# Designs tried in a protein design chat: VHH binders against Probable sulfurtransferase. Part 1

Every score and structure here is a prediction.

Target 1, 337 residues: Probable sulfurtransferase, of Methanocaldococcus jannaschii (q57909)
Amino acid sequence: MVEINLRELKKYANPFFLTIRKDKILVNNKRMARLSRTKMDKIEEEFGIPVIYSKTYEYVSTKVGRFINKHKIIAPRDIVIVGLSGGKDSLLLLHLLEVYRRKYGIKLIAVTVDVNIGGIRPWKEDTEGVKLIKHHCEMLNVPHIILKNDLDVVELSEILTKHSKGMEFSPCFSCSVIKRHLLGKLAKEIAENENIPYEKVKLAYGHNLDDNSDTILANIFKGERLKFMRPLTRFKYNEVDYQSFKIPLEECIIIRPMLPILERDIIKALEECGIEYYKDKDMCPYSRDRGDSVRRRCHEILEKLEEEIPNIREMVVSSALKTVEYYSKNPYGEDNL
Structure headers, positions and changes below count from the first letter of each chain, unless a header shows other numbers; antibody chains are not in Kabat numbers.
ipSAE, averaged over its two directions, is called F for ESMFold2-Fast, E for ESMFold2 and O for OpenDDE. V2 adds 0.75 times the mean of E and O to 0.25 times the DockQ between the complexes of E and O.
[cut] marks letters that were taken out.
Atom coordinates printed by the task and the answers are left out, and those that the model quotes come from them; centres of patches stay.

## First folded at step 5 (VHH; framework vhh_gefurulimab)

Design s01 (from e4 with G26E)
Fold by ESMFold2-Fast, scan of step 5:
Structure s01 (fold): chain B 337 residues (1-337), chain A 121 residues (1-121)
Amino acid sequence: as target 1 above (337 residues)
Amino acid sequence: EVQLVESGGGLVKPGGSLRLSCAASEFTLDYYAAAWFRQAPGKEREFVSAISLGGKTTYADSVKGRFTISRDNAKNSLYLQMNSLRAEDTAVYYCAAGPLYRESWTEYDYWGQGTLVTVSS
C-alpha cells in the first residue's frame, strides 16, 4: 500500500472531492475533482492503486456534503469521533468524513467499544469483526481506539427494569447507554486536553433516513410526541442509575451526517466501492432476537409502501419537520377548512 | 516494515544542541498524536514531549524551556530541537505516534527504533 503524496495527486485532481485510502481512491464528486477517464488512468499508473467511480457513492457523498453545509454540522478544525461497530452505517460514515480532514482540517478518531454482553464480547480485539475495523482504519489512515467496558449490559438492563415502574429495558438499550457514556467521557477528555470548547468535539453517528422515518412513525403509533433525530443535537449532562452507582453521560454534541441517506443507498455505495462490512446480526446475539417492536413493524410498513410511494420516508421526515417549524412560528396558529 | 525512523542523534558536549528527526511512512503523522520518549541505561522509558491530535505541545518538567517539538506536514516528519543539553539527557530517543496525547509510553501504537544521544565532554 501507498501513502499518497497530496502534492503529486493535485496535478491530476482536486483532493477535496476524493476519499483517499492506501489501497484505492473513491470519487466523491467527479466534476468538482476535475476527473476524466484519462486523469483517473494517470493516477492509477502513477500511484499503483485503482480510482473507483461509483454513481451511488458520488450521490451519497454529494448529498451528505450539502447536508453538512446546510446544518453547519462540521466546522473547521473540529475533532470528530466516529463509533465503529463494523456495520455498514459507521463504516460508510468514516469513508465520507475522510475528505473533511483536507476540506475543513478536522481530526478523525475511530472508536470501537468492547462491550460485555452476558459474558460475550463481540467486539473483542482478536475477533474477525474488529480485524476488519482495524483494516479499514489502517487503509483510511484514521487513528483507532478500542475502549473496554466490564459492566454486563444484560445485568444492567435487568437492574433498570426491576427499579422502573413497569418499564422494560432491553440489553440493546443498556449497550447504547454504555457506548454513550464512554464516547462522551472520551470527548470531554479530548476537549480538556486540547483546551477547546466541548462544542469543537463531535460524536458522529451513522443514523440514516430509514432510522429517522421509522422513529417518527413509531412515535405516531404510540401516541407520543413527534420525536425525531436532528442533524446536530446538544446533550446536557445526565446520569443513569446502576444499583448504588451512577453512570455519567457527559455533555456532548452528536452529529448525524448521513441522516438524509436511505439504507439501500448506503449498502449500494459500499458494494460498488468494494468496502466490506459486518451486519449487526452477525456480531451481536441480541440483534437476531429483536422481537415484534413497534419500530420494527414501522420499518416493514414503510418498506412495503415504498413500492407505491418511492419517497415515502422523505415525506414522513419532511412532514414532521414542517409541522415543528410551522407551530414554532405560529404557536396560536389559524385553522382553515 | 518500520513506520517511524529517527535520525540526528550523536555525541555532543554539555551546553550544545542537537535536532532529532522522525520520518513517518505508511501513515500521515499529522492525523495522529506524536511524542518523544527517552530511555537511559537501566531506567524505564520516560516522556519528553508531545504534540496532541489538535496540535497542542506539552513538555516534561526536566526539558521545558530547552527542548522544542515541531512537525512538518509536507515532509511527514516530527522534530525535537534540543538546546542546552546536559549529561542527564544522555539516552536513546524514540518517537511515537498514537490516537491520543498520552504521557505513558504504553499507550502509543507506533514506535521508531531509537537514536542515541550522548552528552559528554
Scores: ipSAE 0.706, ipTM 0.869, lowest interface PAE 1.2, mean pLDDT 86

Design s02 (from e4 with G26R)
Fold by ESMFold2-Fast, scan of step 5:
Structure s02 (fold): chain B 337 residues (1-337), chain A 121 residues (1-121)
Amino acid sequence: as target 1 above (337 residues)
Amino acid sequence: EVQLVESGGGLVKPGGSLRLSCAASRFTLDYYAAAWFRQAPGKEREFVSAISLGGKTTYADSVKGRFTISRDNAKNSLYLQMNSLRAEDTAVYYCAAGPLYRESWTEYDYWGQGTLVTVSS
């Protein structure tokens, strides 16, 4: 292993279509990178690290790139914060965004939130999961921050439940609120420190197509508003009112570059590229028993229906988007069936 | 192993100038915030100057107007140009890198071994 000099690498390949790690190079687009087996062999010989070609990683990288461009999710010189839990989604996202440091001149920061869950800290600095996160950040040459929160999310859930009108709030909900607040606060601090517009700092989440379609179907089954995740969402500063309690939510801009990607393709890309993630052991006790049983059931239903309708997840999302858009533009229009 | 190696320290007369260099290996300095800290004998490490992740420069009040921080991405190096040196600037100077601009030395992840600057009375 030698440090990769981009000037030397450019003799063999276009680095705008490669994900560069200290221990290996991943191919985002073989044709656009101008790679042949001969050139890949020469790179391996000169730099002493493997060049890994995965059809799935190429497919995912290309689709994400088109999605970013279509929805203008990332602009040149943006600062992008990636939340890392050690799971498959955020780790693949970090790898996919690496190339944008060259393509768009962005800055990448990886962040792990060390939350207190009833005295348990699954993301404490010296845990196996966090060591794995640190390993990937080091290999990708990405700065990593651990944000420590001392407020017990279990105690917070009990307080919120006590002050509700008979509603019960899970520790997962409280954890999500705290993480969003801390990441939003960090984004605001960065924007102020850099003296740049707030719109230049984005929080990148690893939400995927399964997540979006599951959410839509769950909302239908619950009789809730038809809500879906968007490629880019701007959240203004808000306070969530729970009786006499107000929970601050700092403003933030969330982007979801992997939103059009199926979960199975994420797993396959990671495996073909030899990127290790926490798949056998959930880092958080509550991640295995997701607090929303309806959403889990919807996931199972859609997985079963894929046998009959292979693109059902894409159709669910497409239908919801088209329907919301149609009624937003034509609330009193005539419907032709 | 990630390395930051300082050079350019030495003995200089009051009013003189020195340029410190910090060469990074096994990581790309341009992807990080970078800073200079110094530690005089018997004192704690103090902030001198920093370049933020986005390239904004900041200076401690004691060196503002006399010192200039810069980086050269092609050489993967950080520099500190020190002018109008005073006896109170005598210290071991450390190069540091981390994810964000900070004035607290405890919040930087990567450190050099230090280079001694002595301003003779």
Scores: ipSAE 0.674, ipTM 0.852, lowest interface PAE 1.4, mean pLDDT 85

Design s03 (from e4 with G26T)
Fold by ESMFold2-Fast, scan of step 5:
Structure s03 (fold): chain B 337 residues (1-337), chain A 121 residues (1-121)
Amino acid sequence: as target 1 above (337 residues)
Amino acid sequence: EVQLVESGGGLVKPGGSLRLSCAASTFTLDYYAAAWFRQAPGKEREFVSAISLGGKTTYADSVKGRFTISRDNAKNSLYLQMNSLRAEDTAVYYCAAGPLYRESWTEYDYWGQGTLVTVSS
């Protein structure tokens, strides 16, 4: 398989609206790419690979593009780190960001964290899941690295739980802390080596609309602050204490370009484009035990209600955003019931 | 599979110049960090010069001011312009590519076959 020559491809289509792989081309926007049925056929004839048009992939790509622009999530020449677990979310995100190497001149790095989970390593380099991740990175021409961590996340969660005031912390929480530590450290290293501001290095997460709406509803049911995920979050330096040691969390920027996309549309886009992925349940022995039964229940509730109210997840998120915006502008607002 | 091909090596007299080329055929070089390493007989591979993922260039102290690294994205190629060559520059020169800028050769994923540069009177 010969690498696609972009100069030759430009004769037929605008590559600013195509996701380019060595084995296939995905259409991000047929009209903007200036593709017709005959032009797609000519590209297939010229380059010897299929041009895949998926209405769902086009919908998702367009919505993500508008979201990125609206919230200024990605700037020209940014360096974007994508965490890959082999799951549907991060793999679709990688495909959606590929085109920004041309549109905005960004650099992409794919990163897999080889986490120690009770002595088990689901993301060890020679596993089938990691081989699939490497395959996708090779097809997309994206550099890939594996970061290894030897600290047992199960042991870390036990330490944190024992030193809490009656709170229980899951292995998934400790896993999240370790991943954030390693990715933040890498982002800092890159910024220093490139001699650029930390704001130019983005950590891209595959959180979606289901994740955000589930989180909001779960916080309501738990009587907690109405916390939700934002399109772009600026984190200051912090440390997580485990009594005998501290884990540093470096200053970084996390972006969530797929935040407005429904999980069902992510799955449909991957299926229509022929992109294979691993389910988190198959990769991690603790995926069944998220340690948050309330969030699982909220997911089930919203999934059922979505059959009756298709935009319910968007309404949940919209309500939280409007509330934060309102009270930010009107801190002493009146009680108009 | 992935391939990098070096060219431009040869025999040159002290004070002379050579331009090494490295062409990538199965991947887009601009999407990777790229570097030149060299290895003299009986020595480990040593760092010569690199272009980071973001385009920053770096040079080993022994070659600063004499060597210039560059790339041409349109030609999918990396170059090393070597001026004021010394006998100490005699080595097999390797082109390398990987996800991040590194000065350790063990951290690069893709390598060329090497091209011999001999500087002698």
Scores: ipSAE 0.691, ipTM 0.863, lowest interface PAE 1.3, mean pLDDT 87

Design s04 (from e4 with F27Y)
Fold by ESMFold2-Fast, scan of step 5:
Structure s04 (fold): chain B 337 residues (1-337), chain A 121 residues (1-121)
Amino acid sequence: as target 1 above (337 residues)
Amino acid sequence: EVQLVESGGGLVKPGGSLRLSCAASGYTLDYYAAAWFRQAPGKEREFVSAISLGGKTTYADSVKGRFTISRDNAKNSLYLQMNSLRAEDTAVYYCAAGPLYRESWTEYDYWGQGTLVTVSS
């Protein structure tokens, strides 16, 4: 395998604006990296790997960088945990965060949870999906951990549904609970072992603009509060104690660097860069949102409305944020006087 | 491929010093937790020292104050500076790397072949 000497690379480009893999280099910002076709050709000749310029990847990288700076999502020397399921969102996120090991001196760790779903394990080590995850981690020089969970996610969903007051919890919801519990536990362990404040260890999720706008619209249709995802959130899980099963309360910091990015741009960036990923449905028979029909319907509605109003998803999120901020500062409103 | 190659072992007198080197190839060592373990003849593999992901250094009680672990990112290498060597330090020394700081050798993913250190007396 080709090993990139960073000192030699600096002769041709600014590595603070590149995503470096063993098999290829992706351009985060061509101008800031000081790249021309001639310099890209020289890098390819010297290191024996292609330099891939994708306008979409550059657009996404730039927008994420501005978002991180605006909301102070990542601080120098943070330890960032990225949950990898083999899907498009978390894989693109891992690629986008690679450069921050140089820009901010962060440490990256990738984590895959080997969940038990009705006795099957879609994310066990020898599966094709996990082999793909390991390949990407190897190419990006990112440490990778597999966390094994023995609790049956299907059994957990049945327990939660039985003890709810008329609510139904899908296996996907229960899977999410288990994953967040394990990642939060790992984050706490890392902070303690490093002897650093827990705020220095962040769980990075690949939530995107579609996810946020879908959630807001679904809450409107359900008559609930205008709940929305934030760039940086303190998250606590409620302690669950049913018979021999317990989920302890864990406080962790969640960040969502791709929150302003459209799902279609995530897909396009990966495709233009030649980065392979698994679709959610291929990894798990309980696909995303299978238990939440309202949110799935909202996704379809917003997708159709984008034909008429291209920035509809951004408008939905902007409206919710501005409204919450306004009424926090002006509880009575001026026009009501 | 991922490799760790140790060097610098040899025969040294009690009270002497020795510096072990561990060169990494196929990955960037600074992105991993890294550790030194040793195995004396007829004994189990034991923890010596580690550098965590965040750069925190940790030492086994038996070597604390005598050994210093360090990393040179420019050379993609890990070092163990061993001072005031004792007969009890005689062992095969192994370089290890993994995603997290651990004192258990079973929890590291990447290993070197080992280098022999003999303290004669």
Scores: ipSAE 0.670, ipTM 0.856, lowest interface PAE 1.4, mean pLDDT 85

Design s06 (from e4 with F27S)
Fold by ESMFold2-Fast, scan of step 5:
Formats: sequence, structure tokens, C-alpha cells
Structure s06 (fold): chain B 337 residues (1-337), chain A 121 residues (1-121)
Amino acid sequence: as target 1 above (337 residues)
Amino acid sequence: EVQLVESGGGLVKPGGSLRLSCAASGSTLDYYAAAWFRQAPGKEREFVSAISLGGKTTYADSVKGRFTISRDNAKNSLYLQMNSLRAEDTAVYYCAAGPLYRESWTEYDYWGQGTLVTVSS
């Protein structure tokens, strides 16, 4: 595999509109990169790797770029931590963020959490999924860390449920809590070591439009507050004290650059670019049983309705945002003359 | 992965200067935290200097004010400018890279072969 010299590449294309891997180059925006068939051929000839143009990857990368700019979720010289499970969302996110090392001068670090789930470790270093994660990190020149956690997720879910006043916590929920805590702790450590404000270290999650619209609809069906995922969120961890494992109260900045992207477009972009991924169910035996059947039902409902109303998921999110914005500005209502 | 190769070591008199180079291949060094460690005969490997992931430089108290760490991204190389050398600076110097800044040598993933620096009259 070729290590791409950016100075040589600049002779043919603007690298601010390319995703650069050791084994291939992906086109984020053909026009802005100033690529023609002739220039793509010259790049392939000189570097010995293919230049892959995917209309879907271009669409996704352009939409994500506009979303990042609109919501100011990534600033120059930010340090961005990407949690990698080997799934489609986090892997595409890692590829989409690669170019920002050049455009914004960010630093990227990929993190996999090796969780203990009832004695099983789906993200143990020598698993097929983690090997795939390492392969992608190597191809993208992204530093990779594996954080090992010994606290049993199943035991934690049992403890949380016993103390919950009628709430039941699934192993998947407890797993998410542990992962977010470890990533948040790492973000704090990095900010302290770099002597930079905590806001400069971002945890990037691969949440997509399907996730957001499913969550909104599920909250409506459960009679809960209208909650939705935002492009940038300050998250606060509650203190947890369990045997030798203590989770202190911490804050982290979560960003969701792929929030406006449909799941089907994520899959299509990866497939057209030849990027391999694993589904969560292939990694973790508990991923199927999330304990949120309402959210799963909502996913199915919206997927079916998309056949009749192609933009239904975007409309659901838009409605929720407009409603929250209206009542935020008019908390007591207004005269309806 | 990162392959690292050190050069520039040699024999110098006390008060002299040396510039060590660390050439990286296989990955862009600027995307990693990078550090210099040294190991004197009969001693453990000790931290000398580092450039963190975000570009902050750190120095061990024993070399502060005398050594300067720097990076040349165009050459994919790390450097250590060593001034006012002392006999106690005699050691094999190692270049290291990893995902995060650390002062413990056990926490870096990639290492060079080492280059010998001898300070004697």
C-alpha cells in the first residue's frame, strides 16, 4: 500500500475535497476537487491506487459538510474522537471526517471499547470485527486505541434495574453508559494534557436520520417528552459507584455529523466505495435484544411510510425542531387574533 | 502502523551539540503523538521530550532549556536538537509514536531501533 504524498497529489486535485486512504482515494466533491477523467487516470497511474467516484458518497459528504458548517459542530484544530464498533455508521463517519484533518486541521483518534458482556468480549483485540476496524484505521492513517473495561455490563444492568424505582435497564443501555463514560473520561484527559478548553475535544457519533426520526416517534408513542438528537450536545454523566469501578460525574461534547443522512444512503455510499463493515448483531449476541421494542416498531412504520412519502423521516425531525423552537421562544404562548 | 528510523547520533564533547532525526514511513507522523526516550547503560528507559497529538511540546526537567523537539511534516520527520550536552546525556536515544501523549515508554506503540549518543572528553 502506497503512502500518499499530498504535495504530489496537489498537482492533480484539490485534496480538501478527497478522502485519502492508502489503498484508494474517494471523491468528496468531484467539481471542487477539480477532477476530470484524465486527472483521475493520472492519479491512478502515479500512485498505483484507484480513484473511486461514488455519486452517493459525494452526496453524503457534501450534505455532512454543509451540516457541520451550519451548526458549527467542528472548529479548526479540534480533537475529534470517533467511537468505532465496526458497524456501518461509525466507519462511514471516520471516512467522512478524514478530509477535515486538511480543511480544519483537526486531529482524529479512533477508539474501540472492549466491553465485558457476561464474560463475552465482542470487541476483544483479536476478533474479526476489531481486525476490520484496525484495517480501516491503518488505511486512513488514523491512530487507534482499544479501551478495555472489566466491569460486567450484564451485572451493571441488574444493579441499575434493582435501584431504579420500576425502570428496567437492558445490557445494551448499560453498555452505552460504560462506552460514553470511558470516551468522556478520555476526552477530559486529552483536554487536560493539551491544556485546551474541554469544548475543543469532541466525541463524534454516527447517529443518522433514521435514528433521530425513530427516537422522536418512539417518544410520542410512549407519551414521553419530545426528545431528539441534536448536532452538538453537552452530555453529563451521573456518578456511579460499583465495586472497584467508579464512574465520576463528567461532561462531554457529543457531535453527530451524519444526523441528516438516511441509513440507506450510508449503506449505499459504503458499498459503492468498497468499504467493508460488520453489523452490531455480528459482533454482540445482545445487540438484537435492546429492550426498546417501541423504537423498533417506529423504525418499521417509518420505513414502510417512506415508500409513500419519501421525505417522511426529514418531516418528522423538522416538525419536532420547529415545535420545540416555537415553544422555546414563546413559552406561554401568544395571542391568536 | 508507523516505521521509525533514527539517525544523527555520535560522539561529542561536553558543551557540544547534536541534532537527532527520526524518519517516519508507513503513516503520517503529524497524525500521532511523538516522543524521544533515552536509555543509558544499566538504567531504565526514560522520557526526554514529546509532541502531543495537538502539537504541544513537553520536556523532562533534566533537558529543559537545552533540548528542542520539532517536526517537519513535509519530510515526515521528528527532530531533537540537543545543546549544551553533558556526560549524563550519554544514552541510546529512541524515537516513539502512539495515539496519545504519554511519559511512560510502555504506552507507545511504535519504536525506532535507537541511535547512540556519547558525551565524553
Scores: ipSAE 0.659, ipTM 0.860, lowest interface PAE 1.5, mean pLDDT 85

Design s07 (from e4 with T28I)
Fold by ESMFold2-Fast, scan of step 5:
Structure s07 (fold): chain B 337 residues (1-337), chain A 121 residues (1-121)
Amino acid sequence: as target 1 above (337 residues)
Amino acid sequence: EVQLVESGGGLVKPGGSLRLSCAASGFILDYYAAAWFRQAPGKEREFVSAISLGGKTTYADSVKGRFTISRDNAKNSLYLQMNSLRAEDTAVYYCAAGPLYRESWTEYDYWGQGTLVTVSS
């Protein structure tokens, strides 16, 4: 495996607009990278690896870059933790964030949580999915950590459901709680060891536009608050001490750089760039319901409606944002339209 | 292939100085936490010094004020400047890299072959 000499690469392209791997280079923005077919050919000749231009990857990378800048999601010298499940979203996110090690001088850490799901460990180190994660981390020169958790997510979901008043918590929800707790604990440890403020350590999730629109519609159908995901959130983990389960209160910064990107564009970008990924349902038996059956139904409903209303997912999110913004400034509003 | 190669070891009199170098190839050292460990004859491998992901330096109590860890990103190398050497500093010195700052040697992924430092008169 080849390590690219950045000084030599700078003779042909601006590396602030390239995702650099040991086995290939991906073009984040052809114009800004100052690339032509001739220059791409010269890079391939000199370094012995292909330069991949994908219109979809460029579109996604550009949109993510503008979103990061607009919402100030990443600052210079931030330490960014990327949770990797082996799925499409987190892997594309890792590729998209690679360039920020040059642009903003950030540090990247990839983390996989080896959760216990009823005695099954889909993210155990020797699984095919984790081997694929390790391969991508190695190609991208990203340090990778596997965090082992022995708390059974199925047992936790049963405990949470029993102590709720009429609410049912799925194993997927409990898995999310455990993963966020472990990643938040790691973020705290890093901030303390580095002697830097909490705000300098970001936990990056690969949530996309489909996830956000599905969440909004599901909350409407459940009669719940119109909750949705934000680009940057200060998240607090709840303290839980029940029987053998202890989850301390932690505070961390969560960022979602791919929030404006459609799931189909994520898949297309990965395919056009030749990046392999595992489908979540193949790694985790509970991922089939996308957390719950209502959310799965909402995904299907929006997917069908996209045939009639191509931008429906964007409109759902836009409507929720505009409504929250309006009523935060005008708590009582007006009945007249 | 991912490699860390140490150099600069040797025989030195007590009170002398040595500068150890660790050259990385096949990966970018600046993207990792990096550390120096040592193993004296008949003893366990022990922590000496580290540079965290964010660049914070840490030293074992036995070497504080005498040793200085540094990194040169342009040369993809890690260094350990060793001053006021003592007989008890005699050991094989190892360069290590991993995702996080740790003082336990078992938690680093990449290791060099080691370089011998002998302090004696």
Scores: ipSAE 0.714, ipTM 0.877, lowest interface PAE 1.3, mean pLDDT 85

Design s08 (from e4 with T28R)
Fold by ESMFold2-Fast, scan of step 5:
Structure s08 (fold): chain B 337 residues (1-337), chain A 121 residues (1-121)
Amino acid sequence: as target 1 above (337 residues)
Amino acid sequence: EVQLVESGGGLVKPGGSLRLSCAASGFRLDYYAAAWFRQAPGKEREFVSAISLGGKTTYADSVKGRFTISRDNAKNSLYLQMNSLRAEDTAVYYCAAGPLYRESWTEYDYWGQGTLVTVSS
């Protein structure tokens, strides 16, 4: 494992279009990096590590870069916190954000939450999943933090369900509350310690196009407002009420750089680049089986319809965005025929 | 392999100066928070100075105005310029790196071997 000297690398390539690991280099944009087969061979000769070109990784990296620029998701010198569960989404996100340490001068911190799930700790430090997370953070030269939570998310969800009006809350809901609580608290602490505005510290989530389209369709099927995930969202202070106590959710900025990327392209990019990841079922026993059944059904419906309508997920999101934009600008109007 | 190697310690008279160096290898020090800690004979390991992830510097009250922490990213190194040294500054000085600025030594992941600083009367 070699730490690459950027001055030496610049002789062969533009490092603003590369993802740099100690064991390999991934190509974000071959043309912009000024790479040829000859130059890739010279890099391998000098540094003793492979240069991996994946068309899917290039496609994903380029699309994410355009999305970041279009929505002003990341600003120069931001501090970006990436939540890592060992799953495909957050792991690819960490790789895609690596280059912004050079392009925008950001700082990256990877965070794993060691949650208590009925006395089981899937993200405990000595687990295979966490060892894999640590390996990737080491290869990418990213600082990694493990935040431990002692509250049992199973017990928390039982409290919510008992006191709800016919609603059932899975452990996954309380797990998300605990993660949001801890990450938000960390972001606030960092902003205070650095003496910078809270808007300079971003929580980066690995939500993708499947997640967003599933959410839109699920809200339609539930008869709720057409809510969807945004590229950048400012969350105000809030609290989740567990009767005898409340869990605070600090004011924060959440960003979703992979929101325009299909789940299948995330998997393909990781596989083509030789990046190992864990599936949710191996990390959390309560993931899909006790999660939101309507959202699961919507995922299955859209996956089936994709065979007939290849861009259906993009159309679902596009329709929702265009409709919200139209009615925001024209809350009262006349029909034109 | 990740390593931090300190140098620059030695024997000096009160009022003297020393510059400690900490060379990092196997990782980019400027991507981490970095700190200096010291342990005096018969005392617990204590915080001296730190550079946060964003580059903000912090100093213990006992060294404020006398010590200066700095980085040289081109050399992947951390420095501690110690001026107006006192007998009470006698300690083994340790270089540390971790994901966040902390004043507790238990919260840093990477450590150097330490370098002895003796301020004699």
Scores: ipSAE 0.693, ipTM 0.864, lowest interface PAE 1.4, mean pLDDT 88

Design s09 (from e4 with T28Q)
Fold by ESMFold2-Fast, scan of step 5:
Structure s09 (fold): chain B 337 residues (1-337), chain A 121 residues (1-121)
Amino acid sequence: as target 1 above (337 residues)
Amino acid sequence: EVQLVESGGGLVKPGGSLRLSCAASGFQLDYYAAAWFRQAPGKEREFVSAISLGGKTTYADSVKGRFTISRDNAKNSLYLQMNSLRAEDTAVYYCAAGPLYRESWTEYDYWGQGTLVTVSS
């Protein structure tokens, strides 16, 4: 592991199209980086680390780059907070965003929330999962923070469920509330300290295409509003308030740069690049495999249907987006059957 | 290996000037918040100055108007220009880096070994 001098690297490649680690270089776009096998060999010889070209990583990084540009998800000199759980999604996201420190001049901060889950702390400092997160942050040269919460996520879910009139709130929902609280508070603190608008501090989440399509289908099966995740969401200040129990949710911007990427492509990109990640089951007892039963069933349904309709997840999301766009422009318009 | 190495300390007379340097190796200093702390014998480390992720500078009241913090990203280095030095500025000066601007020394991840500044006739 050597500190890579960007000035020396520039004589071989355009670093605006590379993810740079201390132990390896990943190629985001081979053509735009101006790389040939000869130049990759020279970089490996001079810096003593491998240059890894993965067709899947290039595909994913290119698609994410187009998505960021299309939806104006990240602006020059933004401060981007990446929530890291040690899972595949957030770790790939961190790698994909590394290059924007050069392309857009952003600042990256990685944050792990040490949540209290029934007295268990899967993201406590010095756990194997957190050590892996720290390793990746060190390799990518990204500052890392651990935020500790005091509220028991399981107890919170019980309180929210008891106060609700027929609604059941899972520990996963309560966990998301606590993370949103802590990350939003941090984003506000950063914006105030830097004296910049809150829109300049982005919370980046690793939601993917599977997550979005699963959510849409689950909402349909539950007879709920057809809600789905957007590339960039602006949240106003709010409070979670049940029987005098209040949790403030600060105004913030959440971005989802990997929203158009299939889960299988995320896994393949990580594997082809030799990036180790913690499997969800090892981090949290209430992981996605053990969460909302309707959402899990929807995932299984879409996975099976993908054998017959390869782009079914894209179609589910596209249909929802086109429907919302149509009715927002034509609220009383006529429909063709 | 991640390291911060301070230099530029020495003996100066009251009213004199010194420029401290902090060279980073094994990481990009400009990707972090960076700070200077000092510690006199028998005392806790105290905040001197910091530069945040966005480049905002902050100074302790005791050094405001006399000290200037700066970065040179091309040299991967942090500097502290100290003017109008006083006997009370005598201390070991430490360079620090971390994820966020903080005035508490316990909040920084990376530290140098320190450089001694003595202000005396």
Scores: ipSAE 0.683, ipTM 0.858, lowest interface PAE 1.4, mean pLDDT 86

